VHH binders against 8-oxo-dGDP phosphatase NUDT18 (nudt18). Designs and how they scored, part 30

Target 1, 325 residues: 8-oxo-dGDP phosphatase NUDT18 (nudt18), of Danio rerio (Zebrafish) (Brachydanio rerio) (q568q0)
Amino acid sequence: MDSQSSILEENLEKILRGEGLEFDSVAEQVDPVTLRKNVCYIVGAVIFNSKEEVLMVQEAKRECYGRWYLPAGRMEECESILEALQREVREEAGIDCQPITLLLVQEQGPRWVRFIFLAEETGGSLKTTAEADDESLQAHWWDRKSPLPLRAHDILSLIDAGLKYRRNPWFPVTQPVDFPCHVVCQRLFLTFISSRADADDRLWLLMSNNNTSHHPRLPIVVSFRTYISKAVSKLIEDCMPSSYISVHIRGILGVQHNGRIPGKTDGICFNTLVLLENTEEGAEIGSPPSLETDCYRWQEVTNQGLKAKIIERIKDGSVLPFQSL
Key: E = the ipSAE of ESMFold2; O = the ipSAE of OpenDDE; V2 = 0.75 times the mean of E and O plus 0.25 times the DockQ between their complexes.

## First folded at step 19 (VHH; framework vhh_8k46_1)

Design s6 (from n2 with L101M; at its last look DockQ between E and O 0.82; V2 from the best seeds 0.66)
Fold by ESMFold2, look of step 19:
Structure s6 (fold): chain B 325 residues (1-325), chain A 128 residues (1-128)
Amino acid sequence: as target 1 above (325 residues)
Amino acid sequence: AVQLQASGGGFVQPGGSLRLSCAASGFTFSSYAMGWFRQAPGKEREFVSAISGSGGSTYYADSVKGRFTISRDNSKNTVYLQMNSLRAEDTATYYCAAGRMPDWISYYWDEEISYDYWGQGTQVTVSS
């Protein structure tokens, strides 16, 4: 009820809505990442016309010359993720677009991240062979039935996800937000649900308990030389080393990025929903796992509206999916 | 521990041949693309050649195409670079590298950032 609790609840609501929060300080000394040196981000677009045909581009480069793919490419310096998407679709397909939502975030270690968007055409006209260049030879709407020589088949599930979302969204619209970050990291919305047969479930969040803050903050885990999806294990080892803990990454609540200053703001913060299950035999399930440090603490979510929203996201899996390879 | 051990370098006259080898350990070799990069003194490291995990796709920098052949033997965890018709400009330290490349990364087979593991290199000197 106090001013600290009110600030926390407001911040949690912002994260749940995908609005994000200003980037927090990290606990360890880590140099900023630099686009094209330690990180590379790819954007890809799933765009349908009124006939539910999907926008495809014919590749102009290298060994994939003449094969077809989604509009996709690498983010360039000084771009937002959305600007990169719009630039790539314009360069490769000749059309203007607006994002509808992220459909999937993919990773290969902390260095490679691909952002797949559902987007809509807002202008321009399909690139013709007369306009062929190094970016692409042409663009077409594909009926998803006719044979088409594809660069790779990984896009087929992406197209299917876009079509399904368009017909019946299964998670809230999620778009990147414009907040700078100098590292690749996760802000953890790390939850534990305690169950008692004679009462409603209680919801707990793990919070950082540092002495420089007048309100609790969500933990941040920096991804250095490890897969983004596996970095959370380091936090568990730091604060719950004697517990048997099962970690379930449910997905992404939000993505924060602002690449305006090369070498300083090339990072990404993922606001990640995590469910923690205690697998320790004989352990009481009515309380969260014991913390072996005073760097963190469990904070109960007592606001019933907020609690319901969080549990709904956990239970339904209504979050942006995250894929690791 | 991951290890990439490049060997087979040496001195050769222009027009000669060398075969480089890179023995790999500490990871599932067939799941990784393998690449060769080179760096001459005072110059940036540059891409030479790459081969997919299965061996079904090979890639070459324009400067070596037709002269160099990359191959791999997954039963021996080894990648090879056969270098023919060597020129003075081929003088460099040659590095092997390994990268796990799903479809959306494999497009960038000539980028250093695509490769997770790197060998120490082997020197090739081509002098008349």
Scores: ipSAE 0.587, ipTM 0.796, lowest interface PAE 1.4, mean pLDDT 87
Fold by OpenDDE, look of step 19:
Structure s6 (fold): chain B 325 residues (1-325), chain A 128 residues (1-128)
Amino acid sequence: as target 1 above (325 residues)
Amino acid sequence: AVQLQASGGGFVQPGGSLRLSCAASGFTFSSYAMGWFRQAPGKEREFVSAISGSGGSTYYADSVKGRFTISRDNSKNTVYLQMNSLRAEDTATYYCAAGRMPDWISYYWDEEISYDYWGQGTQVTVSS
């Protein structure tokens, strides 16, 4: 087995496990993002007690005074995503928590990213009205039935997702991993499945041909002013302009973030699973779409175990949900 | 191309009134929250007011509350800022901004980063 193929397979397995990979350089000289200047990250927590009540906080801000929401807030400088979550839950609810898994990642352009966690209580005490401050008025366990004036109804779907996951986890536990990144970007796990009559499916990965690296690497795309989803589409349009390709973002395999150096490592790298489908009528189903650039190449996954794992993840949708808003 | 064109600025005496307008084009106007910011010489740009896409929610800085009124006409793709009881401290360049604010972002209506598009400034000078 060519040493290069072995390294690639190992890296793919790491990504599938939700682990991070180091990346040396982004092809394009993009300026680092700076937290709260040109990018904002929000963390939110869905926390249940033993009675399946949800931890809610009452808002202290004038605009939504007295309304209830999940513990949530903006990340601050020099903190990890997990630290931010724990801090916000403590500040707003008086509760110590441990994150279990990411439930959902949401983006609104490259400027706003929200991380929703399922978490569990580990200690603390509910914030009371006597402890009211600028962060919140008080915290309560909500039975999800009693009337509660909500700040926004978007939390209902989040709560449902948390409950659903607790009952039947449909993707592996996914937590941010400590890898520095200077931009908001995606490492693309771009897949194409070719079906043959009476034969096993073939799996192809789109790889970057970097002249500088002796090893095949997954493509990395940077989203500076566009939606993350649009960045993928653009890459496909650039490399396969003559092909009719449908781009299906399946979800997130991993989240890399460090955040330790303000203005330098405030970026995030999403390991994103993408399925490409040829929608052209009469297209040969046996091969991936033709590339019109030398910047990329198709790599067939020949390892049967790895192939099976990847295909299973694609088919089952056992990935962290990602929403572009 | 997205365009935000602000107008209505000028000179006014203390206690006077002005009405700013911002005409928008190049995007689905009703899907965007609209905001007004202002920047005085030597100061940082500050939030003034915002209005949701539907017009159902309005927000004001404490410094302008009770004096300024934001409104919008989605049929005309225009947002307005009625400024009454103007003070010398209201002197600034006023900017119109547009942002897509889902519910979770709308919480940060006073943050510049919440807005995707910015218009050219219109000067408001309050002087006796």
Scores: ipSAE 0.626, ipTM 0.806, lowest interface PAE 1.0, mean pLDDT 92
ESMFold2 (binder alone), look of step 19: mean pLDDT 84; pTM 0.849

## First folded at step 20 (VHH)

Design c1 (from n2 with G99S; framework vhh_8k46_1; at its last look DockQ between E and O 0.57; V2 from the best seeds 0.00; counts 0 for: pae E 5.5 > 2)
Fold by OpenDDE, look of step 20:
Structure c1 (fold): chain B 325 residues (1-325), chain A 128 residues (1-128)
Amino acid sequence: as target 1 above (325 residues)
Amino acid sequence: AVQLQASGGGFVQPGGSLRLSCAASGFTFSSYAMGWFRQAPGKEREFVSAISGSGGSTYYADSVKGRFTISRDNSKNTVYLQMNSLRAEDTATYYCAASRLPDWISYYWDEEISYDYWGQGTQVTVSS
């Protein structure tokens, strides 16, 4: 009993640190995703120079010819997310960069996921019009004030997020970690906090109750045709009465991706922090919601340090933002 | 159930015109960008045109630019493709598709993977 608890705590700590866990679950029964076939991953970079100018690239694509955007592009086969980012920035801007952290993950189902990074220049030279190609026409450091015809204005919030993070990082550095995954899924760090009038808050984690596992595991939900975020809601609806439960996806604790084997390891596992709240007025929040299935169980986190850490993360919102579009 | 039903295909002589229609049901039509793709025999399916949910933005493949016009009527849940000055190379099966990607992600509307729903094809044959 002690060993299992210890393993769980260790795994939880790893997840909280943005580290990955081996993906050994339900994925074997699901067809793997294939990059550019049934999943599309996009990387984008927010890069500032010493003058807080933003690296912009001028689009060569006909539909948005001459407009400016952040360096961004689609991931290719056999590359990591970081490699893809570096490649795209180089190709479009002529700049070598080092990713600092993920700033935002955006998704629209499993078919479209975009990873926005804060990155820093490490070398290279700005792409000039003489070097124009299908990737881009040129690159420029934008002072964010001068008029610039933008491809889209969504980048403004991304730039702001980058600036904000640089000034005051509100979540730990989060980088994709190299763990193979077959599908687009979420490992749910699903929490419930019960308050006691006379005692410290109790923290509960939803755990998978798989008979095949020798140790408690966090639930994994696979997204096939729906929003990744909706997969969480579905799980909740399937396993507990949802009428008085509010589901709060707080954000991402970590991103696992390998991408080394096309059609096999093109998946992504998001370690997602979720908070469940009971919204029933007057309900004694002494225990987590009852489960309607044996597939899951509530596990109380009794380690005070770990409990405090998790609660802090929840309260502070110190997680990578996740946006469903 | 989501349905996309394309119509309007047929035989036309070079230089002629056709108007394709795609009637959509089973989803909030105005929230989806609509696209047209085509596949000629022995060729890969290719992007033809797309229009944003609001109709405010349109995109065209270079091969059809200036000849084809995409439009939509959200009150009728229908997207249209007016094809003018048709050429033999326009001969293909045309497919209507719907994308949930927002307008600002229109950069990728030329990719098949950007589309969530697909209709049945309608044949367009341009021949003398």
Scores: ipSAE 0.507, ipTM 0.752, lowest interface PAE 1.4, mean pLDDT 91
Fold by ESMFold2, look of step 20:
Structure c1 (fold): chain B 325 residues (1-325), chain A 128 residues (1-128)
Amino acid sequence: as target 1 above (325 residues)
Amino acid sequence: AVQLQASGGGFVQPGGSLRLSCAASGFTFSSYAMGWFRQAPGKEREFVSAISGSGGSTYYADSVKGRFTISRDNSKNTVYLQMNSLRAEDTATYYCAASRLPDWISYYWDEEISYDYWGQGTQVTVSS
């Protein structure tokens, strides 16, 4: 079979499995991001015991002294996202943990990203008031009913998401993978589905044209001074301005980060699942939107197994949620 | 377009006082936290003070606490920095900034990364 088509299909399968791909070069020169200079990453943990009580930490910071929150904190230089999670839970709660899955990725532009994990206790012991320090005063298991003065109520929906996932997982386990990236960006799994009453659905994928490559690659959209999610809409406006389409960011298939070299590998690549739909009743839906640039092309996904997997993820919403704050 | 116009800088003798103003336009002022940062020549920009959108919470760098007071007038879309007991080390360009970051993570207000919009700054020089 065609070695170029097999390579593409292999790469698509890797992304669907959450394994990621080595980071490609970007079309535009953009300076690398640097942790704490122009990006801030936060990790947070939802951890339950066998009684479905959630791990909570009493804050030591002056602004919220004595208030309770999930174990959470800023990623530090030279650590992975998972290392940051485990360090923060240990420092604040005294608990060792193993991540189960990302539950939610939140963003406020490319400068601020929060990674919320479902995780499980694997060791350690709850921090007591005798061990209070600048990181936290103590840790408790909270029954989610007793009065507890919270630092903020945003964590209630995060706790509920953790319970939902424990009871009925609705997307595959998704954890960050160890691939370096120098910018905050999205690799777009950007799809269009054409349907006919008397035929199988056809699936189209937007591919980047690169005159230095003999194989199509998925588009990369860099977030510079805007919400990460809005960068996708800008691409659509630039290459499909004449089309009546709506953009649906379904979620994240994977997260790529390394963090090992400050100022060089502090970026994140999100592998993002996006669906385009026609916005007008009666519009022609047999073809993907017209492209008004040579930078991209539509590629039909003809492998039936691969097509079925992608369509299932789209229709079931079986992807890690991505939320702009 | 968003604009932050800082003013009120100048030359002051040690021990003197100065009041900085930052007029804002192009966004819902009362919904944004405001901050002041400063940068001396050849140095990194550093946090000075911040105030919540409502004006109910204020934050100060240790080096200015007790000497500087941040305030805001939401009817005039303006944030102020009252600077008393000025010292030579307060010499810098002072920048105002505005933050969309939700109030519930306000302890990040001492970091530049938390701010979306920046003014051009106003020079403060403290010399004998």
Scores: ipSAE 0.079, ipTM 0.530, lowest interface PAE 5.5, mean pLDDT 85
ESMFold2 (binder alone), look of step 20: mean pLDDT 81; pTM 0.825

Design c2 (from n2 with E112Q; framework vhh_8k46_1; at its last look DockQ between E and O 0.85; V2 from the best seeds 0.73)
Fold by ESMFold2, look of step 20:
Structure c2 (fold): chain B 325 residues (1-325), chain A 128 residues (1-128)
Amino acid sequence: as target 1 above (325 residues)
Amino acid sequence: AVQLQASGGGFVQPGGSLRLSCAASGFTFSSYAMGWFRQAPGKEREFVSAISGSGGSTYYADSVKGRFTISRDNSKNTVYLQMNSLRAEDTATYYCAAGRLPDWISYYWDEQISYDYWGQGTQVTVSS
């Protein structure tokens, strides 16, 4: 194994474990994003007590006054995602918390991202009506059965996902990692599995051929100018326009952000697992799609242990869910 | 291409009324919330009013509540702002805007960043 091959495999393992990779500039000329100027990030918490009641806060805002929702709010400048979560739960509910895992990431275009956490209470006391302020009126544990006037019903599926994960986790604990990023982007763990009738499946990854660095890298696409699904589709159109391909975004292997320098580190890098399938009827499924540019190449994963890990994640769908709304 | 075309501005005396219209094209109108913002010379653009895609929810800045009424006609792809009891401080360029506001973004209905598409505006001048 040469030094470039060992470096690549080490980096792939880091991404699979959710540890991320240090992030450099992208090939495109794009300006850094700035929190609340051209991106907004929201954190929300699903927290259960020992009776499986969920933490709810009563809204103080005029248009939803007196209605109930999960603890949630916008990230402020100079915060990490985890710091924002802990601040919002404390401000709205009076509760200290510690994250268990990201449960879901949602996007409405490249400007809005919501991070939903499963978290646990570690201290504090429920906010009472005597402590009501502009953030919230009070907080209660809800049995999920009694009638409660909700601000919106979108939280019901989030609560259900939290219960499902608590009872039977279906993906490894995934938390944001502290790496700066200046844009909202995806690092694509883009896979193809080729089959032969008489042999083990072969696994291929799409790699970037940029010559600005010595070693191969996973492709990075900027979501700021394109939605998640559109960005992946654009890459496919650019490098595989003649192929009959079904694109399956499996989910998120990791999330990178640190937020330390407003206007410079307000971005997010998602490490996204993608599976390509050949949809042409009667076609041989033994080789990855032909590439019609020199910008990318297919790299076979020949390390048996690494190959098995990746195929299992794809097969089981054991990755953090992502919704592009 | 997406177009938002605001019209109905003009000169009016204090206490008078105007009705603004904004015709939309290039997107599924009923899937988008519509908003009105205004900007006076030398001032920041400020929120005026918004209406959900279905028309079921309406929102107003405190400065216009009770005087302005927002409505929409999804069969005509048009949003309206009925402005009554106009005052000198209502003088501004009025912009219509469109944004897709799911439940977790609709909480921020008065923020410019919530809106994706913007019209070129129509001038409203209230002077005696």
Scores: ipSAE 0.586, ipTM 0.808, lowest interface PAE 1.4, mean pLDDT 87
Fold by OpenDDE, look of step 20:
Structure c2 (fold): chain B 325 residues (1-325), chain A 128 residues (1-128)
Amino acid sequence: as target 1 above (325 residues)
Amino acid sequence: AVQLQASGGGFVQPGGSLRLSCAASGFTFSSYAMGWFRQAPGKEREFVSAISGSGGSTYYADSVKGRFTISRDNSKNTVYLQMNSLRAEDTATYYCAAGRLPDWISYYWDEQISYDYWGQGTQVTVSS
């Protein structure tokens, strides 16, 4: 096995496990993002108690004074995503928590990214009105039935997602991994499946042809004032005829973030699973779409175990949901 | 191309009134929250007011609350800022801004980063 193939397979396995890879991209030429300057990250927590009540916080902010929301807030400098989550939950609710998994990533490209966690209480005490401050007025466990004036109703779907995940986890536990990144970008696990009537499905990965690297690498796309999802589409449009190609962003396999050096490592790298489908009638499904650039190449995954694993993930949708809003 | 054109600025005496307008083009106006920011000389740009896409929600800085009124006419792709009881401290360059603020970002109406597009400033000078 060519040492290069082995390395690639190993890296693919890591990505599939939700692990990170070192950020190595042309993105080095892109200006780094700076937290709260040109990018904001929000963390939110869905936390249930033993009665399946949801931890809610009452807003102290004037515009939504007295309304209720999930514990959520903006990340601060020099903190990890998890640290931010724990901090916010503590500040707003008085509760100590441990994250179980990411439930949802939301983005409004690329200035806003929100990380919603399913978390569990590990300690603390509910914030009372006597402890009211600028962060919140108080915290309560909400039975999800009683009337509660919500700040916004978007949390309802988040709560539902949390409940569903608890009952039946449909993707592996996914937590941010500590890898520095200077931009908001996606490492694309971009796949094409070619089905043969008389043979096993063939799996193709789009790889970056980097003249500087002897090793095949997954493409990295940087989001420049566009939705993360649009960045993927743009890459595809730039590298292949898109008229008969359907792009399916399946979700996130992993989240890489460090955040330790303000203005340098405030970026996020999403390992994103993407499936391309040819929608052309009569098109030979035997090969991936032709590329119009030498910047990328299709690499067939020949490792049967790895192939099966990837196809399964695609089919099952067992990935962290990603939402562009 | 997205364009935001602010107008209505000028000189006014303390206690006077001005109405700013911002005409928008190049995007689906009703889908965007509109905001007004201002920057005085030597100061940072600050939030003044914002209005949701539908016009159902309005936000004001404490400093202008009760004096300023933001409104919009989606049929005209225009946002307005009625400024009453103007004070010397209201002297600034006023900027119109547009942003898509979904519910989870709406909490941050007062943040500049929430807005994607910015117009050219219009000068408001309140002086006796």
Scores: ipSAE 0.801, ipTM 0.897, lowest interface PAE 0.7, mean pLDDT 93
ESMFold2 (binder alone), look of step 20: mean pLDDT 82; pTM 0.828

Design c3 (from n2 with S106A; framework vhh_8k46_1; at its last look DockQ between E and O 0.79; V2 from the best seeds 0.69)
Fold by OpenDDE, look of step 20:
Structure c3 (fold): chain B 325 residues (1-325), chain A 128 residues (1-128)
Amino acid sequence: as target 1 above (325 residues)
Amino acid sequence: AVQLQASGGGFVQPGGSLRLSCAASGFTFSSYAMGWFRQAPGKEREFVSAISGSGGSTYYADSVKGRFTISRDNSKNTVYLQMNSLRAEDTATYYCAAGRLPDWIAYYWDEEISYDYWGQGTQVTVSS
């Protein structure tokens, strides 16, 4: 096996495990993002007690005064995503928690990203009205049945997702990994499956042709003033005829973030699993779509174990959900 | 291209009224929350008011609450700011802004980063 192929396979395995890879410089000189200036990250927690009650916090903010929401807030400078979550839960609910897994990543363009966690209580005490401050008025375990004036109903689906995951985890535990990134971007695990009538499915990965790199690398797309999902579409449109290609963002395999250096490492790299499908009627799906640029190339995954693993992951949808709003 | 064109600014005496308008184009107006911000000389830009895409929710800075009213006409792609009982401290350049504020971002109506598009400012001067 060519040393390069081995390295690639290893890297793919790492990505599939939710691990990170070192961020490669993006070809385009993109300015780093700065937390709270041109990007905001929100963390939220779904926390259940032994009675399957959900930890809720009562809002102190004037606009939603007295309404209830999940513990959630904006990340601050120099903190990791996990640290931010723990901080917010503590500040708003008085509870110490440990994140179990990411449940959902939400985005609204490149400027807003929300990380929803399933977490567990490890200590603390519920914040009382006597402890009310600008962060929250109080915290309560909600039985999910009793009437509660909610700030917004979007949390209901999050709670459900948490319950569902607890009962039957459908993707591997996914937690942010400590890798510095200066922009909001996606490392694309972009796949194409070609079916052969007489043979096993062939799996293709889109790879970046970087003249400077001796090793094949997964494409990185930077989200600039567009939805993360749109950035993927744009890349596809730019590199191949898209008339008969369906782009399926399956989800996130991993999240890389450091956040230790404000204005420098405030970025996030999402390792995103993408499936391309040819929708052309009668098209021989024997090969991946032709590329119109030399910037990328298709690489067939020949390692049977790895191929099977990737295909299974695609089919099962065992990835962290990603939602563009 | 997205355009936000604010108008209605001018000179007014204390206690007077002005109505600002912001005409929007280049995007689905009803899908965007609209906001007004203002910046006084030597001060940072501050949130004034915002209205949801449907118009069902409105938000106001404490400093303008009870005096200012935000409204919108989606058929005209226009957001309005009725400013009553104007004070000298209301003197500022007023900016119209548009943003997609889903429920989970709506909590941050008063944050500049919540808004994607900005118009040119219109000057409001309250002086005797």
Scores: ipSAE 0.770, ipTM 0.880, lowest interface PAE 0.7, mean pLDDT 92
Fold by ESMFold2, look of step 20:
Structure c3 (fold): chain B 325 residues (1-325), chain A 128 residues (1-128)
Amino acid sequence: as target 1 above (325 residues)
Amino acid sequence: AVQLQASGGGFVQPGGSLRLSCAASGFTFSSYAMGWFRQAPGKEREFVSAISGSGGSTYYADSVKGRFTISRDNSKNTVYLQMNSLRAEDTATYYCAAGRLPDWIAYYWDEEISYDYWGQGTQVTVSS
């Protein structure tokens, strides 16, 4: 019993630290995703100099020729997410960089994910017009005030997020971790908190049942023909269909990807923090929602230090933001 | 259910014109970019043209620029492709497609993966 609890708690701590866990298996029979066939991943960089000017590149592509954007582009086969970031910044801006943290993960549909990084310059030289090519015409530091014809205005909120994090970080540094995955999926920290005036908060996690497993595992939901954000709602419909609950994705604790074997390791596992709330008014809620399946069970987190860490992440929202468009 | 029904294909002599239509239902039409792709026998499907949800941005493959014009009528949930100066190389099945393209995906407007819904296609044959 004590060995099982220790293993679970160690694994939860690893995920909370952003270290991830090796991806094992999924219950569903699904084919691996393939980069540029079923999924496309975009990397983008927010990089500031000492004057808090932001690195911008001038587009060479016909349809946005001469307009400005953040350094950004698609991940290529056999690349890690970080390798793609560094390649795109070098190709478009002439700058070497190292990541500071992911700032935001965005999704659109079942196939598109964009990873926005705060990063810092470590070398190289700004691309000049003499070096213009198909990737970009040039790169400049932008004071964020002077008129500049932008390719699109979506980057303004990304730049603001980078400034906010640089000045006052509100979640721990989060970097992609090198673990292979064959599907786009989420490992769920799916939580329920009971809060009553006459008792300490109690924290519950949803755990997967295994008939033969010697230690508990967190649920994994695969994004099949649906938004990543909607996959968790499908799990809730399957195991808690009669409950009056709302699902709140708080954010991402970690990102796992490898990319080394095209068509086999092109997937991503997100370690996702989710809060369930009861939507009934006026009722005391001392227990988590009833489960209508044998596939899952509720596990109370009784380690006080671990419980406190998880509750703080939930309450403060100190997790990497995740946006669905 | 989402439906995209392309029509207006047929046989045309070289130098002739055709107007393709694609009627859409089952989604909010003005929120979706619309595209035309084509596939000749034995070849991979290729991009032809696309138009943003508002109609404010249009895109063309180099092989059709100046000859083809894309347009849309959001009141009729229909996208059109006016094809002029047709050539034998334009012979293909033409497919309409719909996708939600926020700014960061709209950069890839000519990729099939950008589009979520696809019609059954309409045949265009250009021959003497």
Scores: ipSAE 0.647, ipTM 0.826, lowest interface PAE 1.1, mean pLDDT 88
ESMFold2 (binder alone), look of step 20: mean pLDDT 83; pTM 0.840
ESMFold2, look of step 21: ipSAE 0.631; ipTM 0.819
ESMFold2 (binder alone), look of step 21: mean pLDDT 83; pTM 0.843
OpenDDE, look of step 21: ipSAE 0.687; ipTM 0.839

